# Designs tried in a protein design chat: VHH binders against Apical endosomal glycoprotein (Mamdc4). Part 15

Target 1, 160 residues: Apical endosomal glycoprotein (Mamdc4), of Rattus norvegicus (Rat) (q63191r268to427)
Amino acid sequence: SHHMATDFETGLGPWTQLEGWTRNFSAGSMVSPAWPHRDHSRNSAYGFFLVSVAKPGTTAVLYSPEFQGSVSYNCSFTFYYYLHGSEANQFQLFVQAQGLNTTQPPVLLRSRHGELGTAWVRDRVNIQSAHPFRILLAGETGPGGFVGLDDLIMSNHCIL
Short names: E, the ipSAE of ESMFold2; O, the ipSAE of OpenDDE; V2, 0.75 times the mean of E and O plus 0.25 times the DockQ between their complexes.

## First folded at step 5 (VHH)

Design r2 (from b15 with S57Y W102T; framework vhh_7n9e_1; at its last look DockQ between E and O 0.59; V2 from the best seeds 0.00; counts 0 for: pae E 9.8 > 2, unsure alone 63.5 < 65)
Fold by ESMFold2, look of step 6:
Structure r2 (fold): chain B 160 residues (1-160), chain A 125 residues (1-125)
Amino acid sequence: as target 1 above (160 residues)
Amino acid sequence: DVQLVESGGGLVQAGGSLRLSCAASGFTFDDYYMYWGRQAPGKGREWVSGISGSGSYTAYASSVKGRFTISRDNAKNTLYLQMNNLKPEDTALYYCAAYETTVDSGSYTYEFDYWGQGTQVTVSS
């Protein structure tokens, strides 16, 4: 089936609403013990990924475009994340209903925190929403740590 | 027995400040996404602000962003809303609520809201 994938190698794809995330690559950054030595999509020091650059004490938030709702099918979202160098790193995935008269609460689907080693970790969530929705990816980097995203993959039932 | 009790409301002039609190019991507080909602007379409930279980992620309705600050103290099982630069349009019954989220099974569902009785905020001008 067709899917929507963002590997950040040629930009942000459909993920155009950023707050505190930036696109970077392993060889082009200030060296940190936690900095990934290779991205996920190309397994390369020159492959690109997103990194949290929010100010201390704030969260970086990446917003998806608005997806159509469906009463029949779920939207499957696969993603790769990287938490290394600090026990205070945090990553959260929310879904927020859209297109309603009143702002809806974001609903937490995944929470990951602390230290996960030097490898990119794969996860997947399934979303079935009758209303249009956005996916929100929130990261907070702890002292000396690193929080990254790569390879954001939406199934063919995630319809813009 | 879930219990959410709001306090700190009152009458305040435009431009003033109030701090609301919500004392929670009967559930594992730090596992729940908490939020403040409000209901103006003759209107439905609207979401105002929310905070993740750990407190690491916060969100605000656009009408209150920059003026209101949500926080929580998980040691005291208490949710807070600092409201600054209040406007007459902020007049409403304010309530806290808890949102049971999908477990780490890879599924999203809306399970339950728990909500308090509310505390009245009235902004004169």
Scores: ipSAE 0.006, ipTM 0.323, lowest interface PAE 9.8, mean pLDDT 75
Fold by ESMFold2-Fast, scan of step 5:
Formats: C-alpha cells, sequence, structure tokens
Structure r2 (fold): chain B 160 residues (1-160), chain A 125 residues (1-125)
C-alpha cells in the first residue's frame, strides 16, 4: 500500500495545475494512431489518464502537493508515461524544494522526448530533501503526437 | 570546498543590460544544476534562473522570463546571466549556487543550499 496513489479515474486527487493537462480516455475521445488504446491503471479503453494539450510555446505543468522534508526518509515516486506519434514530444520531471525564506529552482530529474513506443512506460525516482518540496510534471505534445501520464504513486515516506 | 565567485554587477540605468558571471571550483561542474538567486534590500532570497548540468534545460522566474538568459561554459567552469531590459525592481545582490543532480540519476538529494558572496546590481529609475 502506498501513501498517495492517483489513477485519474475520478479526478486529479491532490495534484493541481493551472492549465494544459486534461483527463481523458481512449474510447471517449478522438482516436489517432498516437493515442494509447488503453489506460494503465485499469488496462481499459474506458480508463482515464492525463494527456498534455500542447500548442506552440505551451507546456502543461502538473504540481504535487507540498511534501515535508526529512533527513531520515526517502520519498519514492513511481509513475507511468506514454510518448508516441511525434519527435517533438517532451516530458520532464522536476523537484522544487523550499529553503528558509527562499524558493529553490525546479531541478530537472527526468527528461524524455520523442517516440518511445506503444506501451505505458514505468519510471521511478527517489527524492531525499531536508526541506519541503513538490514534484512538477511537465508535458509538451508535438504535432500529431501524444504525451500522457497515469498511475502516480507516492511511497509511504512521502509525507504531506 | 565548493567555491563560487560572482562578478559583473554594477550600476545601470533602467532599460540597460549587464552580464554576470560565476566562477566555480571544488566540484565536477557539469554534474551540478546551477542557479542564480537574488536578495533585494529588506527582502528574502528569491530564485531567478536555473540551468541543468548539460545546459539543455533552463528555467526562469516569471518576473525575469524573456529578459534574462542563463548559460554555462562547462570547459571554463563558469555560469552566466545575461540581463536585458533591466528594471529598478531588479536591484538586488545576485548569488549563484550549485546542487548535485544529473538527469536520469533516478535520485534527487537536497542536503544544502550554497551561495557565493554575491555581486550587487543597482538599477536606477
Amino acid sequence: as target 1 above (160 residues)
Amino acid sequence: DVQLVESGGGLVQAGGSLRLSCAASGFTFDDYYMYWGRQAPGKGREWVSGISGSGSYTAYASSVKGRFTISRDNAKNTLYLQMNNLKPEDTALYYCAAYETTVDSGSYTYEFDYWGQGTQVTVSS
């Protein structure tokens, strides 16, 4: 069991955004060769995922809630992504920490681009921060492409 | 023994330009995310811009986006900040700092925040 898991089936859960990420499912939307036939969480054409809406110069950013810092615990974050249909697709994962009286810059921890096949790809990162932090998930979809996310899972040591 | 030495600050009129540099030593420069922060009189520190070890990713605070450009020269262990269209609100002591992280490491560890001594930028109205 994990401390916080989000499968997007009923909403964004504790994750937030200003704009650019859209909940969708394969059977209910316009289908192109770039789109997955199924989500990851339910393995179903009716299961929900997030898809990035990209326009020239536009990047969708999804924000985690702020987690507490710890020198004793490692927060493990597991997620699934899907990149297909355009060489211009981009996905980036950042960690942004808070210092005393200062906000630290987003630090890039993962970068993926282009066409990575026709399957949801599992990835995992470990975060150790003495300061409170949040995770940023950035996606930009190229022409005719797809950039998506599903099953965002925070370990029991990712403390809210 | 990480050492960061900033230079290039000065007095400039609104609308002018300055280029800051940060000379780094004591670590493998291209393995570190580098950033510029600033502290205005009577205010806390704020982040301005950051750049990945390879230089392929850059980020900017909304207040400076489109006006400032961060870059690095890994062969010279030097970080730069090109500041254009300066405003009086940009008046601050500018610092550089380093964090050990690399893309695809699978791990993020934030143990400390290290700032150099800073270089003063004063923008007159």
Scores: ipSAE 0.167, ipTM 0.567, lowest interface PAE 3.1, mean pLDDT 81
Fold by OpenDDE, look of step 6:
Structure r2 (fold): chain B 160 residues (1-160), chain A 125 residues (1-125)
Amino acid sequence: as target 1 above (160 residues)
Amino acid sequence: DVQLVESGGGLVQAGGSLRLSCAASGFTFDDYYMYWGRQAPGKGREWVSGISGSGSYTAYASSVKGRFTISRDNAKNTLYLQMNNLKPEDTALYYCAAYETTVDSGSYTYEFDYWGQGTQVTVSS
């Protein structure tokens, strides 16, 4: 199957609308023990990922491009996130549909909170929408924590 | 018994301000994302703003961004919407809605768990 994959190694890909996220890598960038030693894509200290740089208690949001779904097959979204160093860390995934005449509110599909260890966590959601939609990835970093994203993968049933 | 009661609506001139409130009861308020929606005459319902359980995340429709501010007081089980620089096109019935934060369906379905009856906002030119 064909996938639209963004590993952040050379840039943001289509994930160019962002608030509070920054593209970074491990080597030479560690400011806290919570910082990952390697990215997920290349398992490298020089591999890139997204990290929330929003102030503690505030939310960083990453917006996908607009996608079209299918009524017959669900669009699937696979992604990896990293939550370490604080029990107050939070990651949330929203879907926001674009109606015919109005934009619908973001709908929460995933919510993770707390300390998840020194590992990238894999997750996958299926998105069925009668209207065009965008994915919103939100991160909130607790004091001394780290919230990161890597390897955002859309299935071939997600039409850009 | 779940209840959402909106208040604060009224008649205001263009450029004016209003502050809406939504009093929630019958459910664990801080476990829900809260939303403001509106329905103008002859139009369908549209969302206006949303806020996470803790209040750390907020979202706005493009038509109200920069003018409206959503907030919540979980100790009072109350949702607020500060509306500044109001325009005639903001005229609508405004209602609050709740969506559970613990829901993890893995699939997108546009449904809210609870809705209020709404408060009327009328902006004259």
Scores: ipSAE 0.040, ipTM 0.401, lowest interface PAE 3.7, mean pLDDT 87
ESMFold2 (binder alone), look of step 6: mean pLDDT 78; pTM 0.775

Design r3 (from b15 with W102T G106D; framework vhh_7n9e_1; at its last look DockQ between E and O 0.01; V2 from the best seeds 0.00; counts 0 for: pae E 15.1 > 2, unsure alone 63.0 < 65, off the site)
Fold by ESMFold2-Fast, scan of step 5:
Structure r3 (fold): chain B 160 residues (1-160), chain A 125 residues (1-125)
Amino acid sequence: as target 1 above (160 residues)
Amino acid sequence: DVQLVESGGGLVQAGGSLRLSCAASGFTFDDYYMYWGRQAPGKGREWVSGISGSGSSTAYASSVKGRFTISRDNAKNTLYLQMNNLKPEDTALYYCAAYETTVDSDSYTYEFDYWGQGTQVTVSS
């Protein structure tokens, strides 16, 4: 079976953004007490993850590639997130479908806020759409906080 | 039976304002993500704005961001769209739609359950 995994060690892979998410690692010069001591994919202080550093008044948004629609199969998406150091931290997962001659709004599927401890947290969602769709991962870091992502895994039913 | 009934459209001059309403019945309004869409003459449907069941999360198309505000009154089963600084390109049939989803479910089907018939907005230059 095939799946598509992105660990951020060499780049964003098929994921895209305009601004606000940055690749970084724990041993870097921008670490604070809120930052994880290691990434999830390598379990290393030199392994890369994404951190939200969106400008004030904006939210960092990461976009998946567009996946094909299906009425028979669910696209299963697994990811790891880290929220620590500020009650103002926010992470949201949206799905947005693209119909022929019809645009659809982003629909909120996951919402996480604040202080969730000092471990990478696993989450999974199964998505079925008759229309092509994409996944949006939105992050906003509070003062002195950390909002991060690592190990984005798409099942073999997430068809490009 | 389920119904979505839009109202509040009309003729307005560029720079003016309108408030649209969508009255919902026949389902548990608070459990549904609601959105406003529009269809301009000779064009396809485009989404305008969306709001979560609790009202805590909103989203806007780039063409209307900063000018339109979506809101809901769950006690009245009513969805609103406040439209400010209207432009001729906002001329369209505006409709509301409902999508049943629960945040933190294990599985989601991206399918809108109910659609309204729409209310016409005409913006003159």
Scores: ipSAE 0.219, ipTM 0.577, lowest interface PAE 2.7, mean pLDDT 82
Fold by OpenDDE, look of step 6:
Structure r3 (fold): chain B 160 residues (1-160), chain A 125 residues (1-125)
Amino acid sequence: as target 1 above (160 residues)
Amino acid sequence: DVQLVESGGGLVQAGGSLRLSCAASGFTFDDYYMYWGRQAPGKGREWVSGISGSGSSTAYASSVKGRFTISRDNAKNTLYLQMNNLKPEDTALYYCAAYETTVDSDSYTYEFDYWGQGTQVTVSS
């Protein structure tokens, strides 16, 4: 298979449009106890992930490149997120389709709130779109909290 | 039925080498991150190495970095672990594990979907 996977270990990959997200240097240099001790990709204190650095109450947004789905097969997006340290943490996944001349409003596919523990959470969404689309990953960090992303994986039927 | 069958373990002297294999069946192999873990006597299971579905990304525990090499052959549904310069502290039961790249939101990391029965590696001084 030819999954497009971004583990953030060497860079952002195709996920180059971001607001309020930053790639960490190392989990070992965590700012607060809310940070994960290890990344997901390498299960390492020296592994990389994205962290929301947006001020509390503001939203960090990560934009995917534009994808096309397959008519015959479902495109799926698998991702890992970390929500810890605050009940006010929020993570949302949107899909935004681009028509010929108009951009459709983002469609909310996932919404998670609160404290989810000291673990990376797996999730997967199936994306069906008649138009090219982008994925929006939004994070809002509560006071003292942490919101992170790692291992963004597109299925084989998601065409870049 | 899902199966992960490890092989290649054995007794080896310190400084020696072994090559472990893990034959996978019953699932779409290339849709999974594959991992090697190990459990030494009296210790918990620990992560050793991981490789992405395509093989483009690899990772190693600090204790084995530079000595172990993980690889996979998706055409053969097989995972490998080349272990060089083995040390007594590498003695453990080595497990092959699969971690799906498309999973439900209720699944947490470090909770592998499938595990093999393991192959024993013993490194003598």
Scores: ipSAE 0.006, ipTM 0.243, lowest interface PAE 11.5, mean pLDDT 86
Fold by ESMFold2, look of step 6:
Structure r3 (fold): chain B 160 residues (1-160), chain A 125 residues (1-125)
Amino acid sequence: as target 1 above (160 residues)
Amino acid sequence: DVQLVESGGGLVQAGGSLRLSCAASGFTFDDYYMYWGRQAPGKGREWVSGISGSGSSTAYASSVKGRFTISRDNAKNTLYLQMNNLKPEDTALYYCAAYETTVDSDSYTYEFDYWGQGTQVTVSS
């Protein structure tokens, strides 16, 4: 009956970082005019969100825990993202099947690039997979830009 | 005509073992990723275990890992599930499936064109 939701106010929740995403808040650093003035979940300069701080030439990667497969139901993933300050910003969402003893190639479901304004943007993907799977979120911040994530929400059909 | 026929279910005491079989016909068996699913009475379906076409890679749901073993015999076109240390919560209709993967711009979707009718496993206390 409860969705799995991560608003980053107390850490990464169930998500695992490979490199380059960090939890932050709007008032904590003014490294760029593209920095969001307020997070999405609390609409506050002190509410937390993830930001891509990957080293030049690397992509920030965040992935979910392994979800069980389902043949009957979609796992619906809703998320909020922020791309501002550079036309070279990029955000990608992949799904990777986990039902084999080796990693399978991830499948790209969303690609967003460039400048999307000064507001958090909502998006949603629906996943029906017979196999266990993970969701991968990849961000690459362009020069002077900002790529942010907040409010990662999985429907109750996304089962650990 | 494609068929998947499960067998080997039955009534078993908690702590016991069963081996399920799935006989496949009407397609090139060793080209297909195969899996077992189960559905308990009044509950949704869940994925249990899967195996690559060659048999070289296997995966298990956390609830059965260490107790169940998936295997296949490509010469006999047969998929197996060895179920050890059975618990009452393993009671379900068990079915096998083969799949083709379709991806669209909105989601990652598996198509289940080939489904068995299932074999009942009942684990008594």
Scores: ipSAE 0.000, ipTM 0.131, lowest interface PAE 15.1, mean pLDDT 72
ESMFold2 (binder alone), look of step 6: mean pLDDT 78; pTM 0.777

Design r4 (from b15 with Y99S W102Y S107T Y108W; framework vhh_7n9e_1)
Fold by ESMFold2-Fast, scan of step 5:
Formats: structure tokens, C-alpha cells, sequence
Structure r4 (fold): chain B 160 residues (1-160), chain A 125 residues (1-125)
């Protein structure tokens, strides 16, 4: 019995996406002043994180696996984000539940936007759902900005 | 010392409207999901509507969708429920609840940090 953790050092793990989130590291490419100097999981310029590089008008969305519903436990999701360099930066976390015959609309649990400084910030959401559900992580990077994710941790109560 | 106080209930004829308020104190209001539930005489508690801390996301039970609107004013620590086109079936004690945890209708009776005592809504035919 252990939690599911994804540090992006070797890939996306069980997370999926259509487009827009890219694995990258600080020393691997030309970086703007808005990019972090290090990742969160390794505290290294060679450690990987996700950055939103979606084109204007397109939102980068990352999907968790589908978790089972339960009436007995809370699924706790901890993650680290970085928002710097643009007032137009936006990050949103949604939960999307699966009803009997229909996927329910996503419900917004967290919204962060703009200029939040030069550190990886920890956040946590607790989810209690009787229905199967997935987590959606949506990012939009503003001009000259950076929107990033690292260290996605699902508690022991998030059951696949 | 956390308190949730509902108000705005009363007697109204079918087709009418009421606006309920829930005044919150003793916690950081905008850090909490807020919910409206109801309980009719002789029935169990029913989840009616929910709203995120920022107010950016709302959810409704199918029985009230299109007729009820949930909203909040974080500067006033107040939650609202605008009820339009009321039906006799809407007759119930309406109460608000707060949770740091997102709660869907299937876990409504299990996961709440705070509850109000309710305000009675009676819809006559």
C-alpha cells in the first residue's frame, strides 16, 4: 500500500495528454528569465518538470488515470506548481466524475493565475467522490511567462 | 466557534421565487467549498448544489438544474441560492455546509466540516 508519485524524470508515468505539456529541464534549452533554475523533484538544473507550451487559443491539459469512487475515503492529491513572468499565466485543476451513463462536466477545484514568484509552490486538494473520477491539470502560459508542474503525488486512498 | 446561519426561507406559491442566504463566520470562507442541501419531512438529506471557493465552478442536482443558481460573495462571507420556478416538491428544510474537500452527491452525508441549522421553504400548490 503506497501512493502513486510522478516526478517526470523518465516520462509521464500513468498521466496522459493530447498536447501542450512538455517535459523539459532548466539547462536543456534556451530559457527565458521566467523559467525556474531547477526542478522540484531533484532540485537540479538537469531535473525534469512539465511546462505548458500550448499555442494561443489552446489549453494544455494533463489527465490522471481514472480512480475508483468510494464512500469510505478521501483521495488526496499533492502537487507543485510554478507561475512566473506574466500576469496572463493561468493554472486550473478540475475533477471530472463518471456518472452511470454520462461523463459529468469538469468541476474546478483550484485556480491560480498571474505572477506568483520564483519558487515551486506546494498545493493539495482532497476529493471525495462516490463515482469514478479523473483529475485534469490545465495550463496556459502568458507572453514571456512560465507555467509548470512537478511532483504529482496521489495518496494511498486514490484507488486505480 | 464556526457558525453557518441560513435565512430567506418562507411560504411561497408554486411558480414563485426565493433567495436563500448563508452567513458564515469563524473560518477562512474563500478556502472552502460551499454547498446547499435540503431535507423534506420524512425523507433523507438531498444534495442540491455546490460551489468552489473562488466561485468559478458550480454543480447542481438534476432536479433543480436550470431553476436554481448558487453564488457566493467572499467579501461578505455569504453563500446564496436563488430559487426560481419553485414546485411543491421543493418544500424542505434548506441548509448550507462547508468543506475543504470537494464532495459530490454520492458522498453528501459523509464528508463535511461544518453544517448550518437550516431555513424552511414551503411551496404551496
Amino acid sequence: as target 1 above (160 residues)
Amino acid sequence: DVQLVESGGGLVQAGGSLRLSCAASGFTFDDYYMYWGRQAPGKGREWVSGISGSGSSTAYASSVKGRFTISRDNAKNTLYLQMNNLKPEDTALYYCAASETYVDSGTWTYEFDYWGQGTQVTVSS
Scores: ipSAE 0.149, ipTM 0.589, lowest interface PAE 4.7, mean pLDDT 84

Design r5 (from b15 with W102T V103L Y108F; framework vhh_7n9e_1)
Fold by ESMFold2-Fast, scan of step 5:
Structure r5 (fold): chain B 160 residues (1-160), chain A 125 residues (1-125)
Amino acid sequence: as target 1 above (160 residues)
Amino acid sequence: DVQLVESGGGLVQAGGSLRLSCAASGFTFDDYYMYWGRQAPGKGREWVSGISGSGSSTAYASSVKGRFTISRDNAKNTLYLQMNNLKPEDTALYYCAAYETTLDSGSFTYEFDYWGQGTQVTVSS
C-alpha cells in the first residue's frame, strides 16, 4: 500500500528544500554521542539519513511534492525521526493546502521536542484535504543535539 | 456560526509598532489552530504567523521572524499579533483565520477554514 518511499540513499527523491537539511551517515560522525550509530532504512553506519544542520533560531524545512485533493480517501504518511542530545531539539510536521484563491498557511499536525532516546521512532499522520496539499517537515537542532529523518513513506492514496 | 473580527490596524511610521487583535466566537476557540495572514494591494494572500490551540507552538514567516509575536488568550477567545519594527513592505490587509486540527492524533481536515474580514495596516516611510 506504499505509493512513494524515500530512504535518502541516492538523494532527496521528490522532496525539496532551500537549505538546512543535509544527507549524511553515521560513519562520518561517530565521535558525536548525539548522532545515531545507524540509519533506519539500511541499519548501517554507511546508510544515509537526513539531519537538520540549522543553528538554534534557524529552522530547516523539507517540502513534499504537491499531492492531489480527495473527498474519498485519506493520505497516510509514515516517517521515522531521531531526536537526541539536546533539550532544545524541535521537530514539527505541517500540512499546507491550496485554497480557493491561493496557498493556505501551514497547519501544525505534529510537534516533538527535546531528548527522545537513542532509537529511530516511527510516527504516522493521516491527511484528508479536498484541495491539493504539501507536507512540510521542520527541524531545529539544539546545542550538541541531533534532529534527523529517514524512511518517508506515503500510502497509495497520496496521489501525485 | 463562526465569526472572526480583527482590529488594531492603522497608519504608522516605519520603525513603529502596532498590536492586532482577533475576537473569535461561534466555536471552541482553544480547539483551533489560529493564524494571521496578509494581503497587499494587487498581490496574493501570504501567511504571516500561526499558533496551536494550546498556545504551546508558534511559527513565523521568514519576512517577520524576530519582529512579530503571535499570542492568544483562550479565556478571552482572542488572538493577538504584536508587530514591531514595521517596514513599508508590511503594508497590507491583515486577517485572522481558524483551522480545526488535532495535534497529537495526526489527523487533518481542511473543511473548517474560517476567515475574518481584515484590518488595514499602512506603514509610511
Scores: ipSAE 0.023, ipTM 0.377, lowest interface PAE 5.4, mean pLDDT 80

Design r6 (from b15 with T101Y W102T V103I S107D T109V Y110W; framework vhh_7n9e_1)
Fold by ESMFold2-Fast, scan of step 5:
Structure r6 (fold): chain B 160 residues (1-160), chain A 125 residues (1-125)
Amino acid sequence: as target 1 above (160 residues)
Amino acid sequence: DVQLVESGGGLVQAGGSLRLSCAASGFTFDDYYMYWGRQAPGKGREWVSGISGSGSSTAYASSVKGRFTISRDNAKNTLYLQMNNLKPEDTALYYCAAYEYTIDSGDYVWEFDYWGQGTQVTVSS
């Protein structure tokens, strides 16, 4: 079971950002050919996802809430991403841990780039941490490309 | 036996610069994420800046971003902190730390931290 799931249909839920990620959906002829025809959570042209509007040289970053740590079993984060239409597309997943009265630099766990096809791709990371932490999802969209996220799921072994 | 030995601290006037060094031994230096922390008199420890094992990723506390630069020389097993435009509020004991984590099949596993004993930086107004 999953105690924190976000499908973006009504908002960002507990996830936060300053700028660069936007909620959107596929319906309408104004989107580029690189966009998916439907979201992952609803399998619908009217279902919402996140898309990075950050261009090369700038990065959109989405932040999870801060978790207190993991229980003795692995905490897992499952998500779906979509990279299409440009070799300059980039997506990175980081874990950022807290030390004693400190925020530590992000640690890179996933890096994806370029053209990965026309389907939402599932990925999963496991986190074992005695320290509080959060997850950072960074995206840069290449010219004519699309970098998107949907269905972010934290397992119940991640202590919120 | 892991050892971290800091040097380069001292007394400097506001607006001045110092470069701190951390000599590491007893472990495979380029496999470790490293950071600089500081502790002002009567205050808790604060993270200042960190760097990945390869040196490709760096991060800074908001209070020092644009003024401090972290770097490492893996051939010399040495971590550096270049501190420019120093301010009285930068006065603290600066220590380096090795942050051990493992990426196993893409999973993050924190292990532990090692700290040095620190080098004192005093910035007069």
Scores: ipSAE 0.082, ipTM 0.567, lowest interface PAE 4.6, mean pLDDT 82

Design r7 (framework vhh_7n9e_1)
Fold by ESMFold2-Fast, scan of step 5:
Structure r7 (fold): chain B 160 residues (1-160), chain A 124 residues (1-124)
Amino acid sequence: as target 1 above (160 residues)
Amino acid sequence: DVQLVESGGGLVQAGGSLRLSCAASGFTFDDYYMYWGRQAPGKGREWVSGISGSGSSTAYASSVKGRFTISRDNAKNTLYLQMNNLKPEDTALYYCAAYTTVDSGSYTYEFDYWGQGTQVTVSS
């Protein structure tokens, strides 16, 4: 019933990863001019967000918990992303469903690349699935680049 | 118009290797997530592997992980599946498929384009 919202202020919440993403705070952006100077959730120098720390040319992947399906067409995922400092930055959002006899391949719903400036960008995708599914968020930095995520929100029509 | 043409199948002994190719035409190949799927006689379709448009993200069904490798050559508009340590259970018609939402932001179970397939038979 309840929506699932993650602002990274106290951890990764129910999101998981093998490696590649880390929490940082906006004041930490002094380490690099390409880093966000304010997080999105609080527009604060002391708020937290995720940053990709995977080596340039490698992909960092973040996984949602497995949802059991959606209620009609109202299941949505809203998020904020940051791509700055390199034309070779990439961000991709996939949905991967569990079929009756097999796991389906990840399906690409969003692809963003390059230099998008110094502001957090809002995006939203809609999911309609009778099958269990996960969301995968993939970030890849270019040389001198930065890829960030904040405020990941699944609506209450996404059944956890 | 849009075409996906698989090749490289054949008869092979268990433990052997095959490399499948999928030649794509009629669309902007590097904008599409590409898949390999298979269908064994008398069974439903099973996905095998997928690769993002850039090639930076790949995924595999647990039954083939560690044995199969998906790759793509965007300059040649070609998708590949390297199959090693083949087992009789891998016998199936292998096909490729392409999918993109083109910024639609909606998930379905449909793929935009399908190939006709190439037969792989693994003898014990």
Scores: ipSAE 0.018, ipTM 0.339, lowest interface PAE 5.5, mean pLDDT 74

Design r8 (framework vhh_7n9e_1)
Fold by ESMFold2-Fast, scan of step 5:
Structure r8 (fold): chain B 160 residues (1-160), chain A 124 residues (1-124)
Amino acid sequence: as target 1 above (160 residues)
Amino acid sequence: DVQLVESGGGLVQAGGSLRLSCAASGFTFDDYYMYWGRQAPGKGREWVSGISGSGSSTAYASSVKGRFTISRDNAKNTLYLQMNNLKPEDTALYYCAAYETVESGDWTYEFDYWGQGTQVTVSS
């Protein structure tokens, strides 16, 4: 493919985490009214998405693979997120560049909070880094809320 | 101890058909959402089709809709995938999975149990 795409239908693909993000779908069992009725990739109640289920006071963090830097092309990252049901919902996107044998502090590129409606929202960031980097997707779900991700797409200029 | 064993794969010409089976044991089969996934060489896993525990609801990936049919026989603890009009791009290792959701207090936990898979190769 020209790009690296992850729809969570069968796993995390090349993305990694320690804990806190969980694959799930809307049909089947008892889900909160804050949950989407369908995923984005399949538009189906049986399609999978990622939801932040970290314990109160903790943040779920999802890590991309490490990408190579380029001064000639921007790495374009497109993703879909869903924030509904709680004013305490929070989603943040960070980029973390790797120096020579040292990891740089994460840089916040996106911050979303609270109630953003009942649709999957598309967002895109363009990343230009001369150094290798990775993307961090951080989610905190408020009481009775939902914070979710689907369809993570890295352009063909995001070189592994 | 959840066990899933796939069978029915093989070599078939483009336009042909295959029926995959998944024998499940170690859990109450009719309580579980089941699905088929596939993985082509050098690629990540892709969801293909899913079915509710009762069999009343099914869903399909756009690439297979109209060609594949998922079904289950709860009396036999067996999941099926009928694959028609196969294309070379359907070549992959096919595996079944059982999906479990456990609610504990305010948290929902999910688990996927995967079989070892059965190889489907479609020649042109």
Scores: ipSAE 0.000, ipTM 0.094, lowest interface PAE 22.0, mean pLDDT 79

